# Ledger of designs, part 13: miniprotein binders against Putative cysteine synthase

Target 1, 336 residues: Putative cysteine synthase, of Sinorhizobium fredii (p55708)
Amino acid sequence: MLHTTVTQLIGQTPVMSIDVPGRNATLVLKIEKNNPGGSMKDRMARSMVIAALQDGRLPPGGTIVESSSGNTGTGLALAALEFGLRFIAVVDHHAAPDKIRMMRALGAEIRYVEGDFREDEVAVVERQRLAAQLGAQLPGALFMNQSDNPANPEGYTGLVDELVAQLPDGIDAFVGCVGTGGSMTGISQRLKRNNPAVRTIAVEPAGSIVFGKPGHPYYQSGTGTPAGDEVGKVLDYGCIDEGVQVTDTQAFETARYIARRKGLLVGGSTGGAIYKALEFIGAGKLTGTVVTTVADGGEKYLGTIFDEEWMAKRRLLDPAIAAQLDGWLFGKARAA
Below, E stands for the ipSAE of ESMFold2; O stands for the ipSAE of OpenDDE; V2 stands for 0.75 times the mean of E and O plus 0.25 times the DockQ between their complexes.

## First folded at step 6 (miniprotein)

Design q5 (from q1 with A44N; at its last look DockQ between E and O 0.20; V2 from the best seeds 0.00; counts 0 for: pae E 3.6 > 1.5, SAP 75.394 > 70, placed apart)
Fold by OpenDDE base, look of step 6:
Structure q5 (fold): chain B 336 residues (1-336), chain A 116 residues (1-116)
Amino acid sequence: as target 1 above (336 residues)
Amino acid sequence: SPEELFRQAYKYLLMGRFEEALKILEEVVKINPDHPRALYNIANVHFWQGNTEKSIETFERAIEVDPSNVLYWAWLAFLLYRTGRPEEARKVLEEGLQRFPESERLKELLERLKKE
């Protein structure tokens, strides 16, 4: 059967396994970068729009509004096209130009928040405020509010169904990133309903406040809750067995390593999840089939994570990470 | 049965397969002309396909079949507004609010119309 719309390409993503020598464990990557918008956010974006339409909260020809750094906005742009909606993406002046270009290419209207913000300051609060305002003021508009939208985690149930079908021998653990909390909640709840013995590990950036650690700046994008922001209401702590932190260096060096050794371009948050998954496997804390999602692709970060100069200027490079990864994946001791 | 057909159509809607869904929904309406859920979804498909006038007509029919569904009133009013028929939209909202005085959705839409 031939697909006729781009949104039909959402889901049914492939899996790739990575053996961990000397351990009774296999790391399985769910390749969500293969969604048409380039990330797993396509799932939840469509889910939120459908829910709004079904509930009558979003009329036909209405306008969806969201604060987004790129992945969610891209997914919402695709959903808007499918359902004949307008989409307004609220961004700050620090938004990556390429992400903005992508949303515009898909027909999104871009609205910038006003204010004097530092280069390293994400104007999350102001973006949300403006998005909420637009949703309230424009006829037929709706603020999606992904962090507090129950349709966000619901959007990932299909991902679990795919995984269960793809892995008939069972899933023993899931290691996922936590941003809004939607994917972690949606995936973990569904996995545990299928098998209560499944271990779930939530990974946040060092400097994120999701698990009660002190907040400080970090470079990982699209993941964690920064200081001054609030943890998304969609996050269900009850379905998370353990919350852990990963540093920018660990995350980014792992992404770089996976590209060089496995030929797969993964984003920074994914790098962090992979690092922590392998760390847990190496320590014997996780065994069996361990699943991690490739949330987005490294193609979006060629000028940052994969740029040596960019990494060096920010003191993010550490050869020791590659040595650790070699130890876990190949049983090799490598000099740092 | 009409209900089985409807379920099949709804599955296609969730998949974004609108043309296939529409064909089945039309069959549902042929068997049961007063099936409000089928009319609702037909109206939506027409809208998504750019057939706004057909969508409006279908919502009008849906309201006739089931005037107790406030969602139909809201959608009809919005469609009328978006197609440059604000006075008709206002009338629909006013009539809707007479039927559903506590509807926050209709109130919100009416207020938005007044601000523009």
Scores: ipSAE 0.051, ipTM 0.371, lowest interface PAE 2.3, mean pLDDT 90
Fold by ESMFold2, look of step 6:
Structure q5 (fold): chain B 336 residues (1-336), chain A 116 residues (1-116)
Amino acid sequence: as target 1 above (336 residues)
Amino acid sequence: SPEELFRQAYKYLLMGRFEEALKILEEVVKINPDHPRALYNIANVHFWQGNTEKSIETFERAIEVDPSNVLYWAWLAFLLYRTGRPEEARKVLEEGLQRFPESERLKELLERLKKE
C-alpha cells in the first residue's frame, strides 16, 4: 500500500507468534515498536490530536502541550509536525537526553520546570501543573492531558481490529501493561465487546500503585503509576480481570532473554508483560491464543536494560529467570 | 440518518481508519450536500492523506455552505500558505477579516504571511 504521509504509517503492525508446547497455548506479540515514532503511543497521540482538531479545541497552527519526555511526547511531536501544530513538551532535568533530542528533531519545543527537584515525585506534579497552566494561558494552546483524555483509549480500538483480522481463530487472553490505563482500557473494552469471555490481565511494575499495592521505586519506564502520582482517569478497572505486578528483574531479564533467543529487541515493560503471560501459561491459568504488545523497542534501552554493567550495579541480574522461562516455553524444569 | 452516519465516521477517524471514515463521510454528503461538519472532516482527511488540492477544494465548499464559521477560513488560508500560495492565502484572510474583524486567529495568520 502506498501512503503519502507519516501519520498514515501509524498502525497495521505485524504479529509474531511463540508456541508454548505442552501448554496448549500460543503467545502472540503485536509489534507496536514498528510505528513511525517507535511505540504504540503514536496511535493515542494521533487520536487525541484528531479529536481536538475535529471539535475545534485546537485551531490551525495551534499549540499542543503535554507533560512527557517519553513515548507520548514523541508521538505528539510527530502528530504536531504532520498536522501543522506547535508542540511544547514539559519536562524536568531528569529527562533522558536522547529522548529530548528525538523530540527536538521532530520540531518539539522543550520547556523545563524550574526549581530544585531533589525528588522525582515532586517533579512529576510540577510538570503536570506547568503543562495545564501553559494550555490555559497561551492563545490557541491545549493541554492534551493524556491521563484524563478519552481519545487516549479510543486510539487503540484500531489495534484490536487489526488483531481480529490477523488472528481469525480468536483471541483467548490479552496481557497488557498499564500506565495511564489508555491502552489497557481501549484494548480490553474492545476485546470484551467482541468476546466477553476473553481474559484481560493488567501488568504493572512492582512498586506501582495502580492496583492498590504500596508504592516504591522501580526502574521500568513508560508504565505504572508511581507513588505521588494519580492513577489515570481513563483506566476502566471494570474491563480488567486481574491486575498483577512484575519486578524489574523479571521484566528486564525477560527482555534480554527474548533478544537472545528470538532476535527481537523489546522494551522493559514488554519484558514484564511477556514474563507474566508465560507465567500464567505455565501455571495453566491461560490457554489458547494469548496476546501481548511489544509496546516499544529495546533499541531505546541499550544503555540500560541491555548494558550488563548498568544491570549489575542495580542488582537486577538473575540467571535463574532464563531457566524459568525455558521451563515454561519448552517444558524444562529445574527441580531440587 | 446523516447524523448517525457522521457519528460512525468520527469513530473510524479516532481508530485511525481514514479510508473507512472518508467513505462514510462521502455518503453523508451524498444525502446532504450542505452538511458542513462532514465537509470539514472530508477536507481534513484529504489533508492528512496528502491530497492537498482536494482538501483546499473541500474547505472552499465548506465556506460556501457556512461562511459564518471562522475556523473554515482559518484552515483554508493555512493550507494555501503551507502549499506555497501566499497571495491566495492573503485574499482569503482579508475577506475573512471583513466578516470577522475581531478574529484574533485570522489576524495572527495574516501577520505570519506579512513576514513571509
Scores: ipSAE 0.364, ipTM 0.748, lowest interface PAE 3.6, mean pLDDT 88
ESMFold2 (binder alone), look of step 6: mean pLDDT 82; pTM 0.741

Design q6 (from q2 with L109F; at its last look DockQ between E and O 0.68; V2 from the best seeds 0.00; counts 0 for: pae E 2.2 > 1.5, SAP 73.806 > 70)
Fold by OpenDDE base, look of step 6:
Structure q6 (fold): chain B 336 residues (1-336), chain A 116 residues (1-116)
Amino acid sequence: as target 1 above (336 residues)
Amino acid sequence: SPEELFRQAYKYLLMGRFEEALKILEEVVKINPDHPRALYNIALVHFWQGNTEKSIETFERAIEVDPSNVLYWAWLAFLLYRTGRPEEARKVLEEGLQRFPESERLKEFLERLKKE
């Protein structure tokens, strides 16, 4: 089919398999970075907008407002263009410049929150407050509130249908990142409805509070719930078999490793999910077809995760991670 | 059933598969020509695909079927405005306000048009 709109380019993403030697397991990557906005968030962004339009909560020519660090905002910007809407992205002063540039390029209006925050601190509360305020005060505006929007997880049902079709021998496990909880919930619920035996592992950054661990700052962006924030209402703990944490170092070094060894640029959260998936496989905790999503691409992090100086300055480098990954993927540890 | 068809259509909308959604929605209209929700969704899909004239025609039909839905009036006026037909948009808004005098949405839109 010849597509005529950008929203039609969302979904139908390819899969890539990675064999794990010595284990009865295959790691399958769902390449969601191939969505037109560059992330899996395009799915949920479209879903939320469609739901709002159908319900009449968003008027024709209305304004959608959201707090976003980039991926959701990019997805919403695409949806706004397709559906004749305006989009206001609420960001903090520490937002990645390239993510802001991307949203602006797509016609988003950028609003900055006020305050003094650390580089490794997300002004989540202030962003949410401002977004809610704008949604309430501007005529025809709607705050999308992705963390509490039921249309968020609904946007990922199509992803599961694609996976089922792509993997006719079945899916044994899903390892996903948890931020708002939308993708983890949407994917896990649907997978379990199809096959209740599917094992689901949710991965959050070390320092995130989703699974009741103490909060502290972390560098992974667009994932986890930081201290002082609330876990998204869309998150369904009932569909998650295990919640685990991954460190910034593990996540970022894995992303770096995948680029060098497999030629695939993946984002930091994806690096974390891959690391944990391989860890579980290596320990014999997961077998069969293990699926994880490439949530976004490493192209967005060339000046951070993939920059040696940036990583070194923040003490995030650990050559032992590459050796560990070599052990899992090639059956032999490599010297750093 | 029409309900099952709507569910299927919605699934396709979420996937960005607008052509498949339209086919199913059109089947609903064939079964029930006066089904306003089906017409509404068809109109939206036409708009999303850039077929604005078809969207306008569909909203006109939707209003004929169910003139009590203020949202149809708002959409029709909006699409007329977007296609460079502001006087027609104004007429739709004025007629809509006769039916829905308390609609802030229609009032605001009419005021914006008067300022341009």
Scores: ipSAE 0.509, ipTM 0.806, lowest interface PAE 1.0, mean pLDDT 93
Fold by ESMFold2, look of step 6:
Structure q6 (fold): chain B 336 residues (1-336), chain A 116 residues (1-116)
Amino acid sequence: as target 1 above (336 residues)
Amino acid sequence: SPEELFRQAYKYLLMGRFEEALKILEEVVKINPDHPRALYNIALVHFWQGNTEKSIETFERAIEVDPSNVLYWAWLAFLLYRTGRPEEARKVLEEGLQRFPESERLKEFLERLKKE
C-alpha cells in the first residue's frame, strides 16, 4: 500500500526464523528494528499519542513531555512531528549525544535535569519528577508517563495480530524483554487470549529489580528497572509464566554472535532475549515455535557492544558464550 | 450496538489500523448520525492518514451537528492553519470564542496566531 505519513510506516514488520532441528524448535525473530524510529517503541508512542488526542487530554498543537533519551524519545519525536505537536524530552547528562541529535533532528526540545550526577548515579527519579512537573504546569502539555499509561501495552496488540497472520501453524512461546512492562504485557496478554497454553518468559538484565532480585549496575539499555526506580505499573505479572535474568556479557556476546552468524545487527536487550530463548530450547524447556522480538537494531551500539575496546575495558568479552550458543543451536536435545 | 462498534473501532485506532477503524466509525454514524465521538474520530483519522481536506470537512460537519464541543472548533482552526489558511483559522477561533469565551485552548491558539 502507498503510505503518505511516516507513522503509517510503523508495524507490518517481517519475521525471520532460525531453525533448531536437533531441539525440535524454531526461533522466530520479529524484526521491530525496521520501524521508522528504529525500534518497537514506535508502536506504543503512536498509541499513547492517539489515545491522548482522542480523549482530549492533549489538545491540537499541544505538548508531549516524557523522560527519555532512548527509543521512547525517538518514537514520541516522530509522533509529535507527524501529529503537529511539540515534544519536550527530559534527559540527564548521561544521555548519548547521537540520541539527543536524533531527537533534535525530529524537532524535539531537550530539557536537562538540574544537578551534578556521577556516571554511576541514577537520575531517573529527577527526570520523571521534572517531566511530571512540566506536564502539569505548561498549558496544553501532557506527561505521557509511559510506565503508567494503558495505551503503552495496548500499542503492541497489532504486533501480535501480525505474528498470528505470519505464523499460521501457531506460536508455542514468547520470550520478551521487560522494561516498563508495556511490550511484555501487551504481547503476552494478547497471545494468551489467542492461546492460553502459550509460554511467556520475561527477560530482565542481571541487576534489574523487576522480579525482586537485588539491584546492581548493568549496561543493557532500554530494558530492566534499575535500583532507585519503580517497576512500571503497566506490567501485568499475571501474564508472565517465568521471569529470568541475563547478564550483560550473555546479552552482548549473543548480539555479536548473531551479527557474525546471521548478518543481523540486533541491540543488547535483543541479544539477552535470544540468549535466554536458546538456553530454554537447549535445556528442552521450550519446543515448537518460539518468538522473540528484535526490539531495536545493533546499528545504535556500534560504539559499545560492537566495539572490542569498549567491551574489553568493561570485562564483557567471553568466548565461552559462542560455544554455549553453538551447543544449543547444533546439539541434540538431552534431558536436563 | 453503536457503542460496541465504537469500542471496536477504538482498538483498531490504537493499532494504527486506520482504514479498518474508519469503516466501523462510518457504520456508527449511519446508525447514530450525531454520535458524540464518531464524527470527531472520523475527522482525526482523516487527518492522521494525510487526508487533511476531508478532515476539515468532517470537523465542519461535527460543528454543524454539535456546535457545543470546543474541541471541534480547536481542531478545525488547527487544520486550517496547517493548510496555509491562517485567516480562516483566526475566524474559526474568534467564532468559537464568541460561543466559549472562557476557553483557554482557543485563547492560547488565537494568541499564537496573532504573534506570527
Scores: ipSAE 0.551, ipTM 0.828, lowest interface PAE 2.2, mean pLDDT 89
ESMFold2 (binder alone), look of step 6: mean pLDDT 84; pTM 0.779

Design q7 (from q2 with V28A H46Y S55A G96A; at its last look DockQ between E and O 0.67; V2 from the best seeds 0.00; counts 0 for: pae E 1.7 > 1.5, SAP 78.754 > 70)
Fold by OpenDDE base, look of step 6:
Structure q7 (fold): chain B 336 residues (1-336), chain A 116 residues (1-116)
Amino acid sequence: as target 1 above (336 residues)
Amino acid sequence: SPEELFRQAYKYLLMGRFEEALKILEEAVKINPDHPRALYNIALVYFWQGNTEKAIETFERAIEVDPSNVLYWAWLAFLLYRTGRPEEARKVLEEALQRFPESERLKELLERLKKE
């Protein structure tokens, strides 16, 4: 098929398998970083816009507004271009400059929230408030509200259909990150409808409150629910078998490891999901075909996760993580 | 049912599979030729495919079926404008504003046409 619009490039992402020696298990990575916006958020962004247009909630030439750290905003910027819309991304002063640059390059208008926030503090509440305000005040505008938008999880049904086709021998488990809850819900619900025996593991950052643990600051971006925020209404706990936490160190060191050992640049949240997947496999808790999404690429984090000095200043480095990963993936400890 | 077909079409739209979506929507129109929702969705898909002329024709048909839907008028005017037919767009908006004098969206669109 010859594509004519950029959003037609969304989906049909490849899979890559990683064998786990000594275990009856294979880790399969769904490479969602290959979407045109560089993340799996392109799926849900397009879904939300289409739903709004079809319902008449978004008029022709209207304005979509969203609070985003970058991935959702990028996806919405692409959708806006396709459908002849304007897009306003609401960000905080700590937003990654490169993510802002990308959204601007795609024609997004950037609006900043005001206030004093720490580097490790996401101004989620204020961003949501401003986005809602703009959506209400601007003629023809619509606040997407991804955390509470039913079109968010709906956007991932196609991802499951792809996986089922790509893995004819079946899927035994899915390990996914939980942010808004859209991908975890959309993927898990669909997988379980196809096969109720599929195990679903939701991974959040240590410090996230999704599964009732105490909130504290964390560096993982675009995942979890920070203290002071509310869990997205789109999240369906009924389709999640287990909720677990991963530390920033585990997540980032795993991302670094995957780059060095497998040549694949994955984002931080993906690093966390991979770590937890391998941990579960190593413990014998998961067997068979275990699927994890590469939600975005490490290319977006070259100056943070993949920067030694950046990691060191924040005390995020731990060589023991690489040794653990070597144990799981090669059956031996790394020779010092 | 047409509603089930709409749901199926939506699934294909999410995948960017416009031709498959159109085929399903056309089946819905066969069941009910004057179904406003079917015509609306078909028009949108044509627009998304870059077939703006077919989209315009379809919105014209949709207006014939249900002239009380302000959204059809807005879309028609918008698409006429985007295709370099501003005078036709203006005429559509003027007629629409007679029908819907309180529509802020129509007023906004008319103002945009004057500025651009």
Scores: ipSAE 0.631, ipTM 0.845, lowest interface PAE 0.9, mean pLDDT 92
Fold by ESMFold2, look of step 6:
Structure q7 (fold): chain B 336 residues (1-336), chain A 116 residues (1-116)
Amino acid sequence: as target 1 above (336 residues)
Amino acid sequence: SPEELFRQAYKYLLMGRFEEALKILEEAVKINPDHPRALYNIALVYFWQGNTEKAIETFERAIEVDPSNVLYWAWLAFLLYRTGRPEEARKVLEEALQRFPESERLKELLERLKKE
C-alpha cells in the first residue's frame, strides 16, 4: 500500500521463527524494531496522541509533554511532527546524548530537570512532576502520562491482530517485557480474549519492583519499574500468568548471542525476553508457538551492550550464557 | 447503536486502522447523516490519513450542522493555516471568537497563529 504519512508506517511488522528441535516448540519473534521510530513504542505513542486529539484533551496545534528520553519520546516526537503538534521531552542528566539528538532531529523540545538527583527513584519522580507541571501551566499542553494512560495498552491491540493473521495455527504463549505495563497488558488481554488458554509470562529486570521483589539498580533500559517509582496503573496483573526476573548479564549476553548466531541486532530487554522464553521452553514449561517481541533494535546499544569494554567494566560478561543458550537451542551438539 | 459504533471505530483508530474506522463511522452517518460526533471523527480520520482537504470540508459540514462546538472551529482554523490558507484561518477564528468570546482555546490558537 502507498502511504502518505510516517505514522501510517507504524505496525505490520514481520515475524521470524526460531525452531527449538526436540522441545516441541517454536520461538516466534515479532520484529517491532522495524517501526519507523525504531521500537514498539511507536504504536502506543500514536495511540495516546490520537486519543487525546479525538476526545479534545489536546487541542489542534497543541503541545505534548512527557517524561522520556527513550523510545516513548521518539515515538511521541514522530507523532507530534505528523499531527502538527509541539513535543516537550522532560529528561535528566543521565539521558544518552544520541537519544537526545534523535528527539531533537524529530523536532522535540528538550527540558532538563534541575538539581542533583540519584540515578534511582528520585530523578524519575522529579521528571514526572515537571512534566505534569508543564502540562498544567502551558496553554494547550497535555502531559501524556504514559503509565496511567489507557490508550497506551490499547495501542498494542493491532500487534495482536497482526500476530493472529501471521500465525493462523495459533499462539500458545507470549513472553513479554514489562515496564509501564502497557504492552504486556495490551497484548496479553487481547491474546486471552482470543484464546483464554494462552500462557502469558511477564519479564522484568532483576532489581525491578513490578512483582514485589526488592529493588536495586539495573542497566536494562525501557523496561522494569525501578525502586522509588510506582508500577504503572495501566498494568493488569490479572492477565499475567507468571512474572519472572532476568539479570542484565542474561539479557545482554543473549542480545549479543542473537546478533552473532542469527544476524539480528536486538535491544537489551529483548535479550531478556528471549533468554526467559528459551529457559521456559528448555524446562518444558512452554510448548508450541511461543511469541516474544523484538521491542527495539540493537543499533541504539552499539556503544553499550555490544561494546566489550563497556560490558567488562560493569562485570556483565559471562561466557556461560552462550553455553546455556546452545544447550536450549541445540542440545549438546554445539559448544557455546 | 451509534454509541457502539463510535466505541468500535475508536478501537480501530488507536490501532491506526483508519480505513476500517472510517467504514464504521460511515455506518453511524447512515443512522444520522448530520450527526456532529460522527462528522467530527470522520474529519479527524481524513486528517490522520493525510487527506487534509477532505478533513477541512468535513469540519465545515460539522460547523454547519452544529455551530455550537468550539472544537470544530478550532480544527477548521488549524487545518486552513496548516495548508497555507492563513487569511481564511484568521477569518474563521475571528468569527468563532464572536460566538465564543470566552473560549481560551480559540484565543490561544489565534495568538499562536499571529506569532507564526
Scores: ipSAE 0.626, ipTM 0.862, lowest interface PAE 1.7, mean pLDDT 89
ESMFold2 (binder alone), look of step 6: mean pLDDT 81; pTM 0.751

